# VHH binders against Mitochondrial protein C2orf69 (C2orf69), part 21

Target 1, 361 residues: Mitochondrial protein C2orf69 (C2orf69), of Homo sapiens (Human) (q8n8r5)
Amino acid sequence: SSCSQARTMNPGGSGGARCSLSAEVRRRQCLQLSTVPGADPQRSNELLLLAAAGEGLERQDLPGDPAKEEPQPPPQHHVLYFPGDVQNYHEIMTRHPENYQWENWSLENVATILAHRFPNSYIWVIKCSRMHLHKFSCYDNFVKSNMFGAPEHNTDFGAFKHLYMLLVNAFNLSQNSLSKKSLNVWNKDSIASNCRSSPSHTTNGCQGEKVRTCEKSDESAMSFYPPSLNDASFTLIGFSKGCVVLNQLLFELKEAKKDKNIDAFIKSIRTMYWLDGGHSGGSNTWVTYPEVLKEFAQTGIIVHTHVTPYQVRDPMRSWIGKEHKKFVQILGDLGMQVTSQIHFTKEAPSIENHFRVHEVF
Short names: E, the ipSAE of ESMFold2; O, the ipSAE of OpenDDE; V2, 0.75 times the mean of E and O plus 0.25 times the DockQ between their complexes.

## First folded at step 9 (VHH; framework vhh_8emy_2)

Design x1 (from w4 with S102P; at its last look DockQ between E and O 0.58; V2 from the best seeds 0.00; counts 0 for: pae E 2.5 > 2)
Fold by ESMFold2, look of step 9:
Structure x1 (fold): chain B 361 residues (1-361), chain A 122 residues (1-122)
Amino acid sequence: as target 1 above (361 residues)
Amino acid sequence: QVQLQESGGGLVQPGSSLRLSCAASGFTFSKYDMHWVRQAPGKGPEWVSSISESGSYTNYATSVKGRFSISRDNPSKTLYLQMNSLRPEDSAVYYCAKDRYPYLKYSEFDHRGQGTQVTVSS
């Protein structure tokens, strides 16, 4: 498959060449969690984890350190991304006769963009549980959805509980998986070459280990902090169809905060981004109910909305732009600081610019 | 100018097979997802199956999965539904429908034409 859109993907990233990896290498470094249970054991989602490049990763490689307590990890920030229609793993998208043209917006590639945008953060992609025709993302585990994934929002579906339990289980699973693997998988040839030039792994030494496989304490791999809920903070991002999850969470706030664990989770959410929200159904793309938005305004969460003419200036879908304006206006009247930007206003509406919101938000 | 003409229905016994066809004209057939919808007397329309523009992906209602197979032939602008192991509850008028919108805007179907009657009885 072609990476013809790689040039448009890179300009939006704040990350420099120092921490840049090629999209192919980054896709191979993503940790895929194929079955993460949520609030109901029968309801699971696939998640993808990428640790952000840049500041804050500590490495320990001093074998002579005294027996002291290790430094405590810094508080973690986690970005939770809910993808839109057509987005899937790169391998699946390249094999899709209709969707291959958007392969540069695969889950892995967007995770890479987000890692540059949010340095020192763990990037989580939370995949929908059903894709109609492998094209329309359907968030059935978060919100009541029709066959095309259009939502019917309500206050009691359980999206907050589902998301919270997904995170609990995903963090536990990622701790197990990261402890089993090295983050040096992209250097397998380099490691073998180093062993050849420095055959310390084949030198005659004392077998001090009880098992024939020596564990390389403090020197085998980079020190990496696994994801942890302790003192963590969150940014939530919905793109296109993925915005339905954010909207459902808003409908649930009043009831969800009655649970002490979920209330603590809500208080750990710093920022929410709506990126070019849209779906079928002819209405209810943006939350415009004042009672729902009053509860949201009390949270103090920072709100960003980023839209393009593809969604907000389509005459056949005129409700989207009207609802977006009303959402921003009501929150502003309630005292929330809301960023609202319309991108590509001098270009014709296009699916390409819809996806390019990832580069400019 | 959109025209959909269904055919291939009939009266059959339980356990039989039927193959429905839908000839399409008046639009660029290969640009749209296509659907089968059925309607029994006194009931609302019921979605049966969908197929993507290229034919590479399909979805089925739970009640027909494993028994029905949707396909399309884009050069001949024809949609098919192979129905196996037919049951009395499959009795209905079957309509083909194009998706209302082209690729990626969003999905909602319509159905045109008179449909074809399928009756499954002992």
Scores: ipSAE 0.427, ipTM 0.785, lowest interface PAE 2.5, mean pLDDT 79
Fold by OpenDDE, look of step 9:
Structure x1 (fold): chain B 361 residues (1-361), chain A 122 residues (1-122)
Amino acid sequence: as target 1 above (361 residues)
Amino acid sequence: QVQLQESGGGLVQPGSSLRLSCAASGFTFSKYDMHWVRQAPGKGPEWVSSISESGSYTNYATSVKGRFSISRDNPSKTLYLQMNSLRPEDSAVYYCAKDRYPYLKYSEFDHRGQGTQVTVSS
């Protein structure tokens, strides 16, 4: 009767290293510019700036090869984002009785998403000037709109001039804000070094301890090079209602190119994104005028369209999907670099998927 | 079927007050923004006022701001327009309009009632 002692192998508790990805996503502080004037002092917008993460390239000082061409400051790329309906500051959205459910798509959160999508870029969120019912974004300073923000596009509203002047003024304001913060950090550290060395007399001959030179860790002064408009490149992004601004810019291209400064700005635009465009108008959700799109084709701007069934497969607004298809087709026929993607085609149309386009484009 | 029924219109003197009501049925009233629009003889439709789905936010046309007040009672599915300091220029058929989409999309009107006549005359 051999009692085979079943050795209970104590299953070693694999301490699953909870990678606490405490990614302290260091909430990169956005700079808020509450009132930035455009072309008209009465036309102002709020802007939010998220600065590029300075890669602390520890340039290992490889020995002095003398022909170090002064590294031309890397071309500063700027992403300009035009929000859709409901989107606002995170604090406002969380307290909003209706919009709180969409808090993940706050201006700060979307700026953070865009910063991951566009590394080493400045992210600018350009707020609408008015919100109807604190819900519907109205870009009244860029495009003539009804009370709900539905656009009436024309060739001479001054959207390009307004945008250009907003950027000029915003760049100046951001530089001044950053310079003041840098000066205030320097002044606080200079006061603390009044260590009163008490003169304790005692004579004892203790040996020459090597003064460890505390290597001042060079606080890598993030050299905030002031963004220059002249050397800047731009990506424009419109989301939902924000696409009305992009559309208005297309209508103005022919006239806008006549201004030397605006033409230079247009030439600095590399890419435009239409993210699930829509508005409350009965037409012109997408620009389908061949004469307008012909002017657009001459710019060489790369075009991306990212849409969802929420807009392009809405049975109550069947023109949106038709116009989108026509827009992409005309641009292709004109020889533009254009991409088009419909996201979430296997899912039911939803406002959630409408917002999720930010994660997948 | 969506139904909107306006009431409370009439003939009134300048400076008087009137309260319009709109009874809603056939949809989840509390999920939609609601609107008042008016149409005077020989004129196109004019937006008057809007109220958010919860009733927390309201907006008014410049012509009626400070004189008119929009409100809603979601349990009774009723929209109201209190009109004070009425003027001859306020004479129109007033329509209750439903937003096309629940919660969030765009303020498009998909349904309106038969309207109620408001006439302001001395």
Scores: ipSAE 0.287, ipTM 0.691, lowest interface PAE 2.0, mean pLDDT 85
ESMFold2 (binder alone), look of step 9: mean pLDDT 85; pTM 0.866

Design x2 (from w3 with S102P; at its last look DockQ between E and O 0.77; V2 from the best seeds 0.00; counts 0 for: pae O 2.7 > 2, grease 25.4 > 24.2)
Fold by OpenDDE, look of step 9:
Order: structure tokens, then C-alpha cells, then sequence
Structure x2 (fold): chain B 361 residues (1-361), chain A 121 residues (1-121)
């Protein structure tokens, strides 16, 4: 009884090279503008700029048909983001004994998230001017606030004027910074050429070493075209405490429209996002005044609200959910384009989900 | 149930020092920012000082800055206010207040019964 040993050919495990797409998410360097003056030289904010990924228009040199109207540069879209509490620079948050837990929501990381959400857009992070206990964001230059950043909204604080002038100055500063970087790149290349190799005469017949053409790495000079404010469109985003700025802008709309430059700016705003708005003021987390919202309805701005149970289902802050519902209802009744989403409704209310609204809105 | 019990108040002369204590119970003390507020007769509540959950960060009202020092001991669940160079204007009931939420929002959800501080010649 010849036991034929069936050689089980062990199938060679094709080690599927998991191309770890190390998404080298090329950490697009944010430009930091440390002190940008607004309407008053004493009112300044820090801004971060993440420029739009220049599509390398490979100009395929299609033969120049002369009549192609120079494609009007695509309207430059700008996203303005107002951070919430705890959010700061990544380096500050990682070293913070308490806020390190939320480092994923740093200003740079959120700017990167927004750049994915809004392709071909400039992302501006407008930092608050003060942080109480290094936690509570206080937008003192936009809205009258208490020590903790709880707002006292009024019609004449100058938030629109401040924002407009911040943008004007930030645009100018960003252009100057980019022009200096472009000039410094050009000056470094010019110095290398003057190595005058002295012609030593020696005759020897050295063979034709193949000149390895150094492939000029196309440093895709991200042509930072200076953003023009006049041809720009805007999206405003407030997150948590940052929503107090958006609310203050609503209170000022009636008066702000009287200024021609600010009215033009208001008309350039396409969309506004309230991301899980909240503050410690006990009321007016959402604007529910019909007279204010009537002025807002005349702008044609598209409104998006994205909230979580952390804010709108808090039993200790039951007014927030009521005000949110009323805000959305009034805007709908006024004929505005308004959307409202409650995220994470099946999960327990948490600060983590509060921040995660950035990933899902 | 959250409980805050202030102590250490009294009658003192101008220029003297006093140390207030607040014993906390019924919550995870080390997760909340803590505050001192005061109320003088016929005046509204006034914020005095705040301390972060870890004790790493402190802030003070302009009226008490450089004279008062807030501190906390998380293991014993105790908040302190060292008051130096006391003035008649510092006379008030002092309350220990708990922040409503860990890490976010500075609303006070609880305060103690308070302790009376009287600064008089």
C-alpha cells in the first residue's frame, strides 16, 4: 500500500507589496501673518494662509490659435475660518499640558482639512486676538466679549469694517511675502555661475563621459498669483466659539451695507457655515431676531448649519438647541437657502464629536 | 452631587493677608477649570481669578493682579486663593465656582455658599 506522499506545493505567498501610499501629504506650508492690522491700528489679528494648490497647467503647447480669449483667471475663492476654543498652532497644542489631546484640530491641520473640502481655494485662518487660560478664544476685535469670550452683540462694533481691512492688509502682506521669496530664489541661482574654471592646458584624451543631463527638477514654482479682493468670492466658516464672529456680522449687516466697499464685500460672500456653534453667554448662541435675519435674507448668502448633540442636545444648555431650530426656521420662512444637519446623533455627546464636525460637514 | 465649600474668610486689617480654601466633592475635580468670584454688598458678581484643570495656567482680574494668587491641589480636591495686600475694596463674599464643562466653556454651573471677607481698619 504505497503511500504516495502528495507534495503539497506550498503556494508561494505573493507578498503583495502594500504600496503604503505614504501619502506624503506634502504638508503645504501655511504662511503665517503674525500681526495684521484691521480697521484700527490697535486692532490686529494673526492670520494663516494656505494657498490653493496651483493646478500645474501643463500648457500643452497646442499651436497658438490667436483668437483664444485669455481664459479669465478662474475667480479666486477664499475660505475664511474662525477657530473655536482650545484650537491653536500645532506646536503650541502639542506642548500644552491640557490641549495636547486635541492637537489633530490645530490651526494648520484644520486649514489642511478645509483645503481638501474646498479644492482650488485659498484657506485663511483668522485667529482670535486673545485666549483666556490658553483655552477660551476671545474675538475681542470682532465682538464685545466678557473675559471668557461670551459675546455681547450690537449693531455697531465694526466687525465688518475690521474683517474687510484685515483682508485688504493680509492680501497685500501675502503678495509681498511671495514676491520676496520669488526674488530670493532667483538671486541664489545667479551666484553659482561664476566659477571661472581656469583653463589648465593638459592634453590628455579623456573619453566622452556621458554628461548626465541633470534633470532640472521642475520646482513647480507655485505661481502665487496675488489674490485680488475685487474679483474674489468668499466662504465664511465659524466653528464653535468662532461662530460669535459670524453672529456679530449678521447684527451689523444693515449698517455695513451703507459703505460701498463693505457692501461689495458682502455681495462677494457666497456661503456661510456655522459649525457646532457655542459659547458660555447663556443666550444668543444662534441669532433669532427677525429684524436681523430679514436683513440677512436680502443678501442671498447660502447658509449651512452643521451641529452635534454636544451643543444642541445639552440638557444644561437647552436654549442652544431651541435657538438653532428657530434660526433655521426663520431663515427658511424668509426664503433663504438653508441646510441643517445634526451629526453623530446615534453617539453620546462628546467633545471629540464636536471637533469631528470638520470631517463630515 | 457637586459640593463646593469655601472657608478662610474673616475680618482683617488693610494690608493684611488671607488665604481662602474651597473643598470640592461630587465631581472629578482635576478635569475642570476652577474660579473665584466675589460679590460686594449692592454690587453684581465680579470675577476674581481662574485656574486651569492642571493648574498650569492662571488668570486674574486687573483689580487683584499682583496681589492675589490662585492655586489648586488636585489630589485633595482643594482650590486656594492667597490674598495679599488686602484693601477695603476687596470686602465681599467670595465664592468658589466650578466650570460647567471639562476643557470647554467657562460657564459656572456650581458655586459654594461663599465665605465673607471684610477688610476694615
Amino acid sequence: as target 1 above (361 residues)
Amino acid sequence: QVQLQESGGGLVQPGSSLRLSCAASGFTFSKYDMHWVRQAPGKGPEWVSSISESGSYTNYATSVKGRFSISRDNPSKTLYLQMNSLRPEDSAVYYCAKDRYPYLYSEFDHRGQGTQVTVSS
Scores: ipSAE 0.142, ipTM 0.628, lowest interface PAE 2.7, mean pLDDT 84
Fold by ESMFold2, look of step 9:
Structure x2 (fold): chain B 361 residues (1-361), chain A 121 residues (1-121)
Amino acid sequence: as target 1 above (361 residues)
Amino acid sequence: QVQLQESGGGLVQPGSSLRLSCAASGFTFSKYDMHWVRQAPGKGPEWVSSISESGSYTNYATSVKGRFSISRDNPSKTLYLQMNSLRPEDSAVYYCAKDRYPYLYSEFDHRGQGTQVTVSS
């Protein structure tokens, strides 16, 4: 209905723009958390956060904003994205002698794509803990992996606990950073205006109340709340190699729900997306075990699968397409809401279209 | 069509060095990650080291880190393994291996006939 969305952005070809102005600005908006502990102090991941309240798009366009008039933080939606092979921070990808050709699919740029797709959500990129040859993403903290990052799934690795603890710690760490940024903007304005003290004699010459804070400082995310687990909901997205994390979570569901905190977290997951899943190892790219899928179907999570010919029509890896069909069929037979789309079916398989699934899912 | 020929093995004393070579033909060498794998008598294959297509990145098994160095020369289509501070535990037949996929999906595909390394006093 509106053409303003499309005409405010680049013409849809960021490869020709070479780090478009919008992409560079969005990279500066991302908060990088370089060492986030998980379930074990020895196991940490890097996370990237793109906050939901970009400074000029949404929120007040909806009548009845529930964040107003509430004594507690508003309910939040969080998107958790697990990247695939090759993907890294923009700076690292542009310096890589082999991966530079895919720089448009950096962690920062994909986070921006996801923010447009999920406009009122916090976007979290959860980076793998090891990259073999700086190319192959290896999710060692989530699933037993061989040296190339191919998974060996089991029911007891602890991926749910690791993810839950990553989120707890990442939310706490990001609250300090986002609050500091909001405070810095307030302090900068206060230094410029400190010669006029307000007659409000709480500590708030220009602070202490939400209405004073919101109207006085319109920069640096002052108009949104920090990430919070309270009443939060989640969407999980795996792309390519990152799908191994989602698969491991499915194997763990039966045992993981026995922990009350993990069960509450599982119940907060609304939707899961498998985007063009694939890995080495010759099998088990999609979960096809009925006992595992029966547990998954009981959760009521909405499932989306999006694939391209690069993965599902590769003669050298013919199991991928067969497993994908079986995954969708079994879940559908179990009564789960499952959507499945094959994109770019009239085009030859390509790595370009593999990445472009992010634009069409 | 794919051919890999290892050389440079031998019988050496502990603490010695050896340099293994692998001559490659029948494929576009510069488009594939390459690996060294070893197999001792009575044991299964053990991954030793990998190197990226351009040679810019390397990885090593924990047992050989700091002692072994993998390299490649793409113009001459040759893979190398410099082995320093050799131990009796390094005794094995060493194979170079071609990755199965040129990009994204690392898996061993072809290996040569191997070269024997024996570390003994």
Scores: ipSAE 0.435, ipTM 0.787, lowest interface PAE 2.4, mean pLDDT 79
ESMFold2 (binder alone), look of step 9: mean pLDDT 84; pTM 0.856

Design x3 (from x1 with Y32N; at its last look DockQ between E and O 0.34; V2 from the best seeds 0.00; counts 0 for: pae E 2.6 > 2)
Fold by ESMFold2, look of step 9:
Structure x3 (fold): chain B 361 residues (1-361), chain A 122 residues (1-122)
Amino acid sequence: as target 1 above (361 residues)
Amino acid sequence: QVQLQESGGGLVQPGSSLRLSCAASGFTFSKNDMHWVRQAPGKGPEWVSSISESGSYTNYATSVKGRFSISRDNPSKTLYLQMNSLRPEDSAVYYCAKDRYPYLKYSEFDHRGQGTQVTVSS
């Protein structure tokens, strides 16, 4: 092959910069939304969007009944990822004197990994609203949290409404940037002579990704569309601390579905992944409350749990492994489709393998 | 065995300054975030301030922000809290605390010393 395996096997250091160069190009293709309001206008999150090749591909025309053919984007799939501790934009992580060692797991790089795992899907990274010591991710807009972001779950916080409104607003904010890129590809293929600048007031005074690049890629013969909620489906992924968001959503299901818009959103969720969940706070890392899990099992959502010894075989946090087993066992007994994998079982617990769950789930 | 020894407390008047120190041993100090926590009579522990391993990042409780300054000297394994413009509400036993892994719950920290008393009264 063309050194693809060499890029994946490179341990880093003074070796070639091939993997670093590819990651740098992919990071520049992410769209950063710096201030996306949620359910409360004063509660906002930063979101990162990466559209994989083939998103929004137009449906081929039906030969019969032209009156039923309408000009709308095809149904879309969206992956929503909630990162864990230390994860931030690549530029911030490389300047952090403690977190730089984990730069390969930046928000942009994980978005790229997810784009490969979920082809034809839009990848959304939903950043926490507060990071204590620029290290501990705190999901204050989704769940009651202490100083380190450890959760206190309840049924009434409003995480579903917040997530739904974030998506509504993020989809609207993203339309112009992606539509202008799609229009250039479809109409003129005029990229060679002009660099198009995205007029954005939000790029002033921030470290956001600049979307003003003349980078040329292989032009697609296929069209794509900006994100749209119409007939959309969702996969939700929580990693490490980000699992607190998924857990809060479970606590809210019974109350949240009483809102008709939120109920429709819940019914559009196909799959949820818990990747190596863990947080400070001493308990309640996995949901083990049967009434909550009974409500969840009625949704028909496919559940995947992927864990490593770093979380589930930590003798100082022995409840995590016990709670994970109970979560999986209760859902399985309720008839839910649930997978449970423990990765790296023959290796010592390590933070490295904790992050590497992204490569093996 | 982790050991933390706080010092520098005392009885002072409102508006005074005081500098607390915490001598640490039994762990790799430079690889641990450090914290100040205080406990006033009849109240639970209250987080005051945190500082990252390298000292590059700090956080403060709203009640002390702008008046208190946390710092550390990694070679000497010492944590400091500079307390300016002291108020009667700052009266408490002050503890330094260690936390490398975030499995503490609700302002409980794994290790703290005996504390040092700060009393602000006229």
Scores: ipSAE 0.451, ipTM 0.789, lowest interface PAE 2.6, mean pLDDT 79
Fold by OpenDDE, look of step 9:
Structure x3 (fold): chain B 361 residues (1-361), chain A 122 residues (1-122)
Amino acid sequence: as target 1 above (361 residues)
Amino acid sequence: QVQLQESGGGLVQPGSSLRLSCAASGFTFSKNDMHWVRQAPGKGPEWVSSISESGSYTNYATSVKGRFSISRDNPSKTLYLQMNSLRPEDSAVYYCAKDRYPYLKYSEFDHRGQGTQVTVSS
């Protein structure tokens, strides 16, 4: 009775390589500009800048191919984002007794979302100048508004002039900040190489050691070429309450084009996004004046509207959906490139879906 | 049904003080920003003050700033307006108002009470 010892083959523990996605998503540091003046010294806004990821493709110098691709010119595209209600700096939102639940939609987080949506672009968040009850964004420097930030649009408030000067000043301030940081990094690394040459004594031999010329490692000074406004292209994005700024810009187009600098800026705008526009006013959530939209059609700007049932299917605010439809219709009739999408149509209207438009547009 | 009931108004002399109250029912009071508005004879409605749902944040019209104080008691569902240093121009019917959409981050008023009359006269 030969007891065949069944060798229990110990199943070799497949060490599942936990791909530690230690993708240190290097939290791209946002540059905060706390007070940027516009055209009027009394009109200032806070701006947040997220710079484009330089393709730090460490091209491993494969030795051979002499086609040094000329360093691609620095990204010249700029995304300008106008936040909605509730949105603030992440630190402020996490501490806010009422708004903490929306912390995922902080200015820094939305800037990061936009940086993925618009690769190789500078992301600018242009903060409102006032928040009623620390909730309601009031773009008082762009549009005449009531206490709650509901707009009263007109043709002469100076929103374009303000925006243009904000950008001029913000560009100058950002360049100065980046240049100072580059200089300070260079000065810190030069001090550490005090090699303590210990004086070891010993003797004789003459051999002519070839002075290895320390090849100066070409510190690829990332030449932060200061973004020139003249060579820049722009995408404008308004979210919720931030759409009041975009609307005001439309009202001003006819007059704004009379200024050569502002006209050049207008011509540099490629695309505009209205993300789930809304405010507390009873009308003009969407611009439906044919005379205003006719001026807009002459710009050649591409228009995208991304809306949710939260705004456009509200039975108590039925004008919003009607105005949105009319806006898109008029632009189409004028021959503009316009797209319109309603997101989350199978879900109940919610503030969550209102914010989620950032993920799906 | 949403109900707002204002009280505490009256006839007072200039420089006097009043405290208005608004009893709220029929909605989740602690989830709504609350407001005081006033309307004087022959004038349109004027916003006076607002308080956030938690009571952490308050705002005032320039005309009443430093004289009026808004507060709320969420457990009792009561809104208050302390009015100090009253002036003849403060004479109006005062209304308690709530946001139309407690879950919408827009301040549109949908409900107000019958109001309480405040008359400031020598």
Scores: ipSAE 0.764, ipTM 0.896, lowest interface PAE 0.7, mean pLDDT 86
ESMFold2 (binder alone), look of step 9: mean pLDDT 81; pTM 0.824

